# Designs tried in a protein design chat: VH-VL binders against o27280. Part 353

Target 1, 266 residues: o27280
Amino acid sequence: MDSMNVPEVLEIKRIVEESESVKTFIFSWDFRREVRPGQFVMVWDFRDEKPMSVSLIDPVRSEIGISIRRVGEFTDRVHGLSEGDLLGIRGPYGRGFELMGRDILLVGGGIGMAPLAALADEATARGMRVDALVAARTADELLFLDRLEAAGVNISTCTDDGSCGFKGFAHERLLTLEENHDMAAVCGPEPMMFQVMRILDERDVPAQLSLERYMKCAVGICGQCCLDDTGFRVCAEGPVFWSQELSRVREFGRYRRDPAGRRVPW
Short names: E, the ipSAE of ESMFold2; O, the ipSAE of OpenDDE; V2, 0.75 times the mean of E and O plus 0.25 times the DockQ between their complexes.

## First folded at step 15 (VH-VL)

Design ia11 (framework fv_acasunlimab; at its last look DockQ between E and O 0.84; V2 from the best seeds 0.00; counts 0 for: pae E 2.8 > 2)
Fold by ESMFold2-Fast, scan of step 15:
Structure ia11 (fold): chain C 266 residues (1-266), chain A 118 residues (1-118), chain B 108 residues (1-108)
Amino acid sequence: as target 1 above (266 residues)
Amino acid sequence: EVQLLEPGGGLVQPGGSLRLSCEASGFTFSRYWMSWVRQAPGKGLEWVSTISTGGKSTFYADSVRGRFTISRDSSKNTLFLQMSSLRAEDTAVYYCAKWFIGRAFDIWGQGTLVTVSS
Amino acid sequence: SYVLTQPPSVSVAPGQTARITCGGNNIGSESVHWYQQKPGQAPVLVVYYDSERPSGLPERFSGSNSGNTATLTISRVEAGDEADYYCQVYDDSSDHYVFGGGTKLTVL
């Protein structure tokens, strides 16, 4: 819709400190404009726009939450804002996650837990059994554990440094878990997602994966969003894909291409 | 190539039982949820039952719950529908159908006619 | 239980555009899929995910979905398009596949 592409200036109602580098900004939202877990919005600070995943969808309180990690000038400026300050929000954009079955495994790495936290809320409200594998570099970077626990989610953790839970990567931890889920949802660094997808495919668990890098393309920055082999364009149909779609893409999780067409490892 | 073949079907008296089977070829059957969809003569498509990849989760339309049992043998690439306490209203062509992205069906069996009459 | 409503029939002249609707409460929030069924044959998926086409299907088939109505559009209709068409969604609250009642497309 044309109205969906016009930024709405919204007041920051509440800010939740998720970690030293991540904050969730909460806004009042009119749910006549529907939002689904896995979708993103464009956040405008009146100078630049950046895509951000929706991490909270609360129709009862009429609120949405947007989780932002501080990684550059734009996000640093946004992190400097306070309750009562204004931001422009445009969207939502992209395909959301789709649920099926009685139980779901969530596998999230770092900020990738943001869209999965929203999905966990929807899955639990639907009556699904939810297991979450939450991965990060260190214990301090594990996100949404209190929120997941409050929702009744069964949580497993892993950290690269071993500071919380299993010492190692998400896919290494996944190999030690008993997998009997009707579906899975995965979001995090692309190399992690590739390894996790491979394991889930071998275990015959249908999975959806969210490709963060393609959120930017969904708003018209196409060209760089095409995946190799099939000429597959992900920006219009992303950021969420079924594993069956991604298994046909040779580049996924292995390498990307620079502007000159050279392979660049992840 | 990619195919679902439904041997079986037939004429059954009311209150009787019949087992339908669907044999898959050309794809890795074990990786996909499978369903049964039926169509009564001159009527539309009606979903009957679905089974998850591991077979632990099964779902049924209200009209067949408690009377029909869906099952699979992934080692033999075969889907089953055990029908019991059959009624005249169960008369239909029964299709097996393979899960596709978006929760659609991309591959359908040829259909097996089940007639329930005395 | 979720219900999809289709008109029972639609008539169109060859070369014209046929539009078949699928009504449902807030159906724009669902992924809608469309099937073509010719007499004596199994259904064939012609549109999935509201607007995507399976490989090998003519570009004449397209779809849209917003608000309370999804639409299958068949451009430059040919006699061979005469068939029954069904819309379908997945109701994730019940884990049920839901089909519309079907629309008979007649090419006159």
Scores: ipSAE 0.835, ipTM 0.920, lowest interface PAE 0.7, mean pLDDT 88
Fold by OpenDDE, look of step 16:
Structure ia11 (fold): chain C 266 residues (1-266), chain A 118 residues (1-118), chain B 108 residues (1-108)
Amino acid sequence: as target 1 above (266 residues)
Amino acid sequence: EVQLLEPGGGLVQPGGSLRLSCEASGFTFSRYWMSWVRQAPGKGLEWVSTISTGGKSTFYADSVRGRFTISRDSSKNTLFLQMSSLRAEDTAVYYCAKWFIGRAFDIWGQGTLVTVSS
Amino acid sequence: SYVLTQPPSVSVAPGQTARITCGGNNIGSESVHWYQQKPGQAPVLVVYYDSERPSGLPERFSGSNSGNTATLTISRVEAGDEADYYCQVYDDSSDHYVFGGGTKLTVL
């Protein structure tokens, strides 16, 4: 299919306000074009284009959802849109999450919960037991709690300020949890993911982690999302990586490249 | 050196039982899912069973479900396959295989021949 | 059950390029792995995730996957490449690892 090169102009069917800074935009989707949790699409507002993770996959309603956090000019414009407005969507792209086993752990921070929410839906639909550790800076930034609960996910929360759940970071909360899972999926701030990965490795839990990098082309050509020393392209070989792969990536948890290709510390 | 050793094969009568073992060395055994794959003489590869790192989850091919049991002992770096109610069609070289990523197998044992015959 | 179809045999002259196909319904949406098995030996992973090579494998080995066909390509074929090659996927619907029937590559 031509999903790799041609943006489709889609009408915003519905908007869900997830938090003060996060909205989910829902579109009608033809599921002849397969999409997996962990994959991303390029969202075009006819001025600029940005990669966004798919946060909702609903084959019954023939819908997908894209959760967007307001962080800059592009997302500010998108957040100003209303139901019925148009966006360009191309994709999906990248490697999505794989589900292994019957008992999985999801660890998400902030907007990182977006792809994990979609993964949770798939996992629960398959009859898997799902535990989710949902982290945010404050209680009002915790995402998808009602949705996860409705899906039968066992939720643990942690907040930096202690306003909800465990006071502290996700990796600190994880240390207090004794149960091991068949596999884990992780998405959030890279420093969080780095610490979580270390713990999971020590516990012999296979883990997948979704990285965020500046992506321009989404098709592995421009090289803007290349990871140092490995040559991995986040848009092509990722954004979901196994911990074994990331162990080879020197920059992981340490720095990323900005649009100019300069190192920017986390 | 990374290796998997399967010493437990042999001749068994139909309806009999046999326990295979696979000893791992050269890598952190406890960190990887493990599988058994078999190959009948002159035939292709057939997946048999898989076990998670902690052993909490096990998976079986339809052809062996209810008859075979996969298990592991991390303290001994050993994978096991308990086979019961063996049939002639179970005759094969049995390989233990290490999970890599994405459901691929990067390390294989040398294989052990199991012959089920009267 | 998901089925992978491989040609029983492929022949190629030394120095030429061998292409081994693996057919499956919408296999392009699946992650395909390839194994090489020489006579009397255990299988060896040669390609994973459609096109990635394990460390130590020569660049002569490559893979692609689209539509209903995955392909293992071996360029500049050597006598030592003579072996059986198997494609493999994981079927989520049945929780089965699925192998193709295997292809015997003969180097003429």
Scores: ipSAE 0.916, ipTM 0.948, lowest interface PAE 0.5, mean pLDDT 95
Fold by ESMFold2, look of step 16:
Structure ia11 (fold): chain C 266 residues (1-266), chain A 118 residues (1-118), chain B 108 residues (1-108)
Amino acid sequence: as target 1 above (266 residues)
Amino acid sequence: EVQLLEPGGGLVQPGGSLRLSCEASGFTFSRYWMSWVRQAPGKGLEWVSTISTGGKSTFYADSVRGRFTISRDSSKNTLFLQMSSLRAEDTAVYYCAKWFIGRAFDIWGQGTLVTVSS
Amino acid sequence: SYVLTQPPSVSVAPGQTARITCGGNNIGSESVHWYQQKPGQAPVLVVYYDSERPSGLPERFSGSNSGNTATLTISRVEAGDEADYYCQVYDDSSDHYVFGGGTKLTVL
């Protein structure tokens, strides 16, 4: 990590269109600054700064990839950029996923597959058996399927509209899968993660869940990323949490906070 | 209260066998990875073996691989270590330890002494 | 395999601050955990994730981790803190748990 926490201005080396709404921006990266799956970076477009998922960690090519879903003004501007354009990058920040065991289950919803794709690469490189449940609203929003297959991941899919794989929610598909994984890693919409966590707890599968919350400072100073009752800071103590930590948090899965700190339903 | 109790241990000759057990209480045993960690007299802690929640995956230090077998029985809340081909260097206090978040160990048994001596 | 290096001993006066180091190649990228072991007793977790305290541990136990060194800090040392202290990581390349050699803290 950079001791000054100043964004490094980097040139966009390559852009991959993952879906209509998701692009992966690839940068050269000096791996003296290590990056772990589940950590995040702050992306600065010279007006505003937002946390973004790292989806590719490639020390052989000295590259990282950052996957960004188009959801508003900031991400619209970033999606309008081309190869050769500049962005500021701070980080990485937060605690990443920790791998343990020989058999891991990944459960990802939408853009939540981004950090899990990076984790899958790490897990397969360690010789772990990797099963992935990839969920989205529609087939066109299922992310990273070709990459996961090329890595040797055993893929199950579900879509809300049934256009690909199981028709239904991720937790419903999960009930039809094996129960005997050593651990799980989960990332996606918080209501999905709550339902998935409940099932994994019942199955005695230790799970790590990645939470994306509004963040400004990325080092835990501002308090905008705190969970209600525990004081856990998503940017400092997370964004990755173990399921037993989250089971005692009243906020998780029930509501979120807008940029003004107000509680709003999921 | 949360407890780990290791009955057993004792004196065994080189080449002998011994089975250690660790009985858990006060927590949901089936939800946690479990480990054995040993400490030779006057020496530091040495990890020995780890078993996953379902028992599907087992891991061993190089010094014990092929001679020790870790297992668990969730219906009895019990962790086991089957020790075979025992050597003098296996003389140690053996602790069972409960996995905690971050790949740490939060609850340890009081330990049981295994002495391998002729 | 991954090696953690600790000083064999540290001595401090009561009321002073003890600092116990744990050296490892790029240990700042690992999660470091610390255990206290009093004579004749089992180890007790005192710091995890580099700097987090388990419930019930006094605030005077703290930790840090950067570069090649993790540090356990005990402020306002008491006679009851006299113990052996071990650092621990999980080595992803071997899937092994690794402990440091231990540091004996003596309170004079």
Scores: ipSAE 0.551, ipTM 0.796, lowest interface PAE 2.8, mean pLDDT 87
ESMFold2 (binder alone), look of step 16: mean pLDDT 92; pTM 0.945

Design ia12 (framework fv_acasunlimab)
Fold by ESMFold2-Fast, scan of step 15:
Structure ia12 (fold): chain C 266 residues (1-266), chain A 118 residues (1-118), chain B 108 residues (1-108)
Amino acid sequence: as target 1 above (266 residues)
Amino acid sequence: EVQLLEPGGGLVQPGGSLRLSCEASGFTFSRYWMSWVRQAPGKGLEWVSTISTGGKSTFYADSVRGRFTISRDSSKNTLFLQMSSLRAEDTAVYYCAKWWIGRAFDIWGQGTLVTVSS
Amino acid sequence: SYVLTQPPSVSVAPGQTARITCGGNNIGSESVHWYQQKPGQAPVLVVYYDSERPSGLPERFSGSNSGNTATLTISRVEAGDEADYYCQVYDDSSDHYVFGGGTKLTVL
């Protein structure tokens, strides 16, 4: 049997409350089954299974963490669990982020900071200089600031309402930041990622973008992740894409798919 | 036409210097990391050096560090390798190569032979 | 310091399947790329990102990567496939590109 495609029942070792709507669930992990930042796992509560990005990868403690935002019935049930309770985990899945160079810019919006927090840990351990632009609608939705600071990351913040840091959107803040990064990684709402990608392309900064909605596609379960402009197999190649792969996708940042697969404006 | 052109290498004596160039056409040169890869006669491929898009970051194989310098001029679509303190072991065909996703090389120059001997 | 190990040679008859391996510690966690090189020519990318194929290349070329071994598979081998094949990874701990030693494919 392929152990990556069979759920392992694991005990919740610790729960960290990141905000009113986000919790990180920590599990013991055998690192003979390797995990990279940008990969995801399928989380099974014995009723439903959903893809979740890995937000903590700690080989020293032999732990992984999975950060979950409360947005619906499944995530409500999982948020009701306690330390010692059980969840099914299978994976990891997806390509993950790839590092190169001496410095990296991270641009994260909301829960999109979860996979980027794991990447920040890897990049700093590798000796890279890490600059993070952390964006959210309000100050209470900014995630992982203490963890990023502890890792030695240079942090910039912005909020739509101006409650913390720069008042405005991520792409507006990015225009005020230095342009000399060797690479970038971006994760957040697609409209934000589209605007950020355009700026990074103009600056000749190679970027990887993590498309949350395409995590289901990587395991062959996909209702909404459809790209018809290119005709390539997004499900096999995601959730992390280089900007060169996304530049030909007409719907990126402009349209999404509903559960029936219909094209709907953001 | 997507192309990397490497005008002539040469014969140099041990301890000598030589500059290689690689001219890009058919793609936006400034958007890609670029590398030099060499191959000694009858031997395998060996990575030599890499430069970031902005030219700020450069990387070298241990065997050439301190002797070779990679640089680029994006306004001229040209990649350079300045080779100094050349040794017989540096005798090889030198290829310039363009970065591709996954950190592969999708486009290679035709190669230029550098011979180091007395 | 990262090392990729390839067999020095593989021999197949026309129409058969050739398999060329590339060994490396936890190579399944890396992205593996494959190059074909014919005598007197520059290398040509034939498989990238473990299993993806550049446009214009035959579907006979495929790849896989798991554990400590990546494999280039060439199905329905033709005489024109005779060449040296190299695997390659990027060691992100050192910012070094690493090539395997190469495998000479001989087609009967």
Scores: ipSAE 0.816, ipTM 0.906, lowest interface PAE 0.8, mean pLDDT 88

Design ia13 (framework fv_acasunlimab)
Fold by ESMFold2-Fast, scan of step 15:
Structure ia13 (fold): chain C 266 residues (1-266), chain A 118 residues (1-118), chain B 108 residues (1-108)
Amino acid sequence: as target 1 above (266 residues)
Amino acid sequence: EVQLLEPGGGLVQPGGSLRLSCEASGFTFSRYWMSWVRQAPGKGLEWVSTISTGGKSTFYADSVRGRFTISRDSSKNTLFLQMSSLRAEDTAVYYCAKWYLGRAFDIWGQGTLVTVSS
Amino acid sequence: SYVLTQPPSVSVAPGQTARITCGGNNIGSESVHWYQQKPGQAPVLVVYYDSERPSGLPERFSGSNSGNTATLTISRVEAGDEADYYCQVYDDSSDHYVFGGGTKLTVL
């Protein structure tokens, strides 16, 4: 048997409260199982299993971190746990982000900053210049600013309500930034990612985007994520895709699928 | 039709210079990182140089650094490799190659033979 | 930079399965790509992202990558598969593309 496909029961070593709705759960990890930014794990609370992006990868301390936003029954139960409690973890799964060049732009919205925080650590460790555009509805929902600053990342912020940084959406803020980058990585709400991708394509910046709705497809569990709208299947290869792959997918940024497989606008 | 065309080759004396060109068609050239890969007669593939989409970042194999310069002209859909201080060991077929997913190469030129000999 | 090790040659009979290995320290954490090169021709991408196959290539070509070894597998080998095969990774710490030394597949 492949040890990656068997859940390992791990003790919660430390919990970091990132915001009112987001916590990072830190576990000791055996790095004989390599983990890359952009990959996810299946988190099992002994009742339900959900995919979660890895937000901290620290081989020196032998730790990984998983950042979880409270949005429903499973995440409510997990948020109720304490240091010393147990969770099942299996993985990692999916394509990770791939780095190239001397500088990278990260564009994250809300919890989408979680996988990008791990990427920022890797990019900085590899000597890249890292610029991050961190977007949220309000200042209280901006994530990882202190961690990014400590890593030497150049940070720009925007909030829908103007409570921190630029008042407006991520793509509106991006239009005011005239820096060119060798590559970009984007993670957040799909409509935000679509608008950002359009600008990066116009600027000839190759970008990778993480679509968390495709995480189950990456582990072979697919019900709602088989698009096939352009003859292109995104589900088995996610969650990270190059913009060159997504630019030909009609649904990206426009529609999602409901439980019955019907198109629903964003 | 998606192609990379390398017009010609060359014979150069040791210490000489030569510029290679690679003409792209059938795709939006300006959106892709481009590379040069060479192959000495009877030997394996060796990466030579890479250029970012905007041309601001260039990378070179240790064996050619300081002697070769990669550049691009997106208005002409053309990739260049300016070679100087050529050595016998630079004798090879030179391929231009287009970036692909996972940092692979999906499209290759037909190859341009460069012979460095007296 | 990263070093990739391939056997210089592999021999198989027609209809058998050929396996070409590519060794590298923790190569399982890298994306491995494979190229086929026939005499007098440019290389052709046959496997990318460890196990993905470009459109139009025979399903007989497959790949895997874990630990310190990536493998290109060619099932039901045909005489036309005789070629040199190269593995390739990108070393993002140096921004270098790295090729293996190549494996000559001989179909006996």
Scores: ipSAE 0.794, ipTM 0.893, lowest interface PAE 0.8, mean pLDDT 88

Design ia14 (framework fv_acasunlimab)
Fold by ESMFold2-Fast, scan of step 15:
Structure ia14 (fold): chain C 266 residues (1-266), chain A 118 residues (1-118), chain B 108 residues (1-108)
Amino acid sequence: as target 1 above (266 residues)
Amino acid sequence: EVQLLEPGGGLVQPGGSLRLSCEASGFTFSRYWMSWVRQAPGKGLEWVSTISTGGKSTFYADSVRGRFTISRDSSKNTLFLQMSSLRAEDTAVYYCAKWYVGRAFDIWGQGTLVTVSS
Amino acid sequence: SYVLTQPPSVSVAPGQTARITCGGNNIGSESVHWYQQKPGQAPVLVVYYDSERPSGLPERFSGSNSGNTATLTISRVEAGDEADYYCQVYDDSSDHYVFGGGTKLTVL
């Protein structure tokens, strides 16, 4: 019996530099293994394995893209690779985003725009009206604006420093946007997602949020992926959750857990 | 108590009209997509119609499109199904149902029998 | 239109395990939900999101979903489990809810 958990060694076909700290690695992909926006793959550099969200899904070209932010030893090594080099890929894993309705609001912060860029492609292909609120610390850290624009997405930007669009945080910008949507999808820093979720709940907009910080336990084995009060694990049941699931989780937006399971404030 | 109550069924002649209502209590009705699901006598469940929060988007099964209209009134916590041009094959128990995560239904009304006959 | 296929009936002895299948093209990529319906009653959600169980439901109910088949498993079956069971998905390409034809579980 075949297993979807066996890594396939793939050649890096193309690398796109998205920013000073983010690169998208593009691979040929056999779409007999379906992959949906919001799902992730395990990326293996033949020493360590880490979960990464899929940021490009292109069945026409038979390609997937994986966007990786440079944040530590593993990602530094992967950023040092070139076209033609090899990486192990296994998956996909996790719940993908689920679409419903005629219009969708995307709210992304930093690298959180990666899975939302793939979702934007699917939503526009489905015929949905897509509005995106793209947030970052500075203009240079806004990601995927060209892809979103090419897809026909209506874009609003905000930066903490005011270098592009609204000056302020994503939730502050959202408060100035009075449009109703049939659903929303949110991905970014957890404090941002918590504030955005509260506003969407008040506006009666059902939302899905991606909790990527727990993806290092990707196969559901690690007990540290268990969320408070619910008894479910992000890596086994996530990373994408409906806001109704998260509204009862004490941990979401307030604290995280260290390797010993202790609460650590944001 | 969380519940959905459906008082609006009855007997109607072919070509006639009937409005069903579903009254919600015990939860914040305005926050959830709502649907109608029907079941003909001795048959399986068949989805009929769905309405988004705020009522701006509506969806219909092919068999009822153009004949049925779903609507909601948040001030009354009430879901409606206006049925027109009724046919014998519309005879069924009609359930209202509340959206749940994963696009499931967690709360169902008790069901209201609609009989389309002479 | 997306189609879900269920066997019309399944028979099982008390204390044994019942398995009810729900077939669909690439159904493993969908979220599958399961409902129990007893005569004269409204459906009750027994499994959602492939394998999640609502609060208050017996641990005997479980689900799985991969490839082209989702399965509802009822272990240590009791007479009270006799009912019709329906699987359900949401077809996001059409914004339509889709139900399987239903399976009548008979406990002999």
Scores: ipSAE 0.823, ipTM 0.913, lowest interface PAE 0.7, mean pLDDT 88

Design ia15 (framework fv_acasunlimab)
Fold by ESMFold2-Fast, scan of step 15:
Structure ia15 (fold): chain C 266 residues (1-266), chain A 118 residues (1-118), chain B 108 residues (1-108)
Amino acid sequence: as target 1 above (266 residues)
Amino acid sequence: EVQLLEPGGGLVQPGGSLRLSCEASGFTFSRYWMSWVRQAPGKGLEWVSTISTGGKSTFYADSVRGRFTISRDSSKNTLFLQMSSLRAEDTAVYYCAKWYIARAFDIWGQGTLVTVSS
Amino acid sequence: SYVLTQPPSVSVAPGQTARITCGGNNIGSESVHWYQQKPGQAPVLVVYYDSERPSGLPERFSGSNSGNTATLTISRVEAGDEADYYCQVYDDSSDHYVFGGGTKLTVL
């Protein structure tokens, strides 16, 4: 067995400030290790290692981007780094998004737009029509609008407080969008994803959803994660799941796990 | 019980036409992309055509493009394949198949034999 | 057009492990599905999404997918496993389903 799965130490080539709390770290990448939208890497700051979604995949420039939201000690330290500093990157891991059909709806909440931005690039390069519903609590938490516009994506926005676009939640905005798509991809807070999935299911739109909490399972820490509250288990490598896999799981959108692994309401 | 029933096969002369049907039961037909897959006698599986849930997008193998038309009627839970300009090479067992996770097929009809011969 | 290559036949003794390969350019980046077909019957999905099993299928069936080769592994082979096996991917660049040519598994 090959015991070497150590992180490759890479120089931060460029940092893009997406918002006050989100930065994208860009690295040169050897695409002999293929990367797909929806996959993640383990980011190592030489003290701790955390999973982070890949938000930019650019084989022409030989670059990947990793978008990181500042939420705790590890991410605070990483946000303190500058261009030229080093980080360990291991991966990619996990199942990525899969495309099918001629058009796709992307529904992203907050940092959940990160993996969807990479998917938007791939879908547009493939010739798909891409519509994106970008949701956040406030205008300053809407991410990647400039990148999506540059890629030719048709953008709708909503914020809980009405500071940009539709005032309301993603699922409320989605109900005002009348066009059906061949498929959809969704990433954001689980309660938002649950509500969006229900609408897409009623519209007969096959969807894929990215669940951050399954990233550890994808690197072998939990093996195949089973999300079971009804006696039906979804045992699959994450973080991306088809809506058909999640529709029979009570925990999705209703419960989370505490540090002891117990179910806690959202 | 979840099943797909395919009653529309038969013997057809070269240049003729035939419509296959596939009736779904035991699941919500309207929610799934549907496909036709065929198998010539003693040969392997060959994908023929796929239709999206609302019927707005259709896809065809190069060998049948312009000759076959896939369609669906959700009110009757039925998938159709209209075949025209049939050739001896179209002789095969035709299966309807239901979309599954990651673009697999989980439910298959029992197959209906189409023989193109005089 | 994407092409999947399978060996035409594989022979194995009862109780041994059968391995059926499916070759394709960068197939490790695709989701591979496997179907079992017995004479006169419709195909049955036995492995999907590279390594997942449908409910009710024996644990003896497993799959892997890396680089240019996906593999269906059948451990502790039984006479009833004798069948044709097909791999399948979806080519999203053309929106085409692609099947391998099939492998006849013979249990000696």
Scores: ipSAE 0.819, ipTM 0.907, lowest interface PAE 0.8, mean pLDDT 88

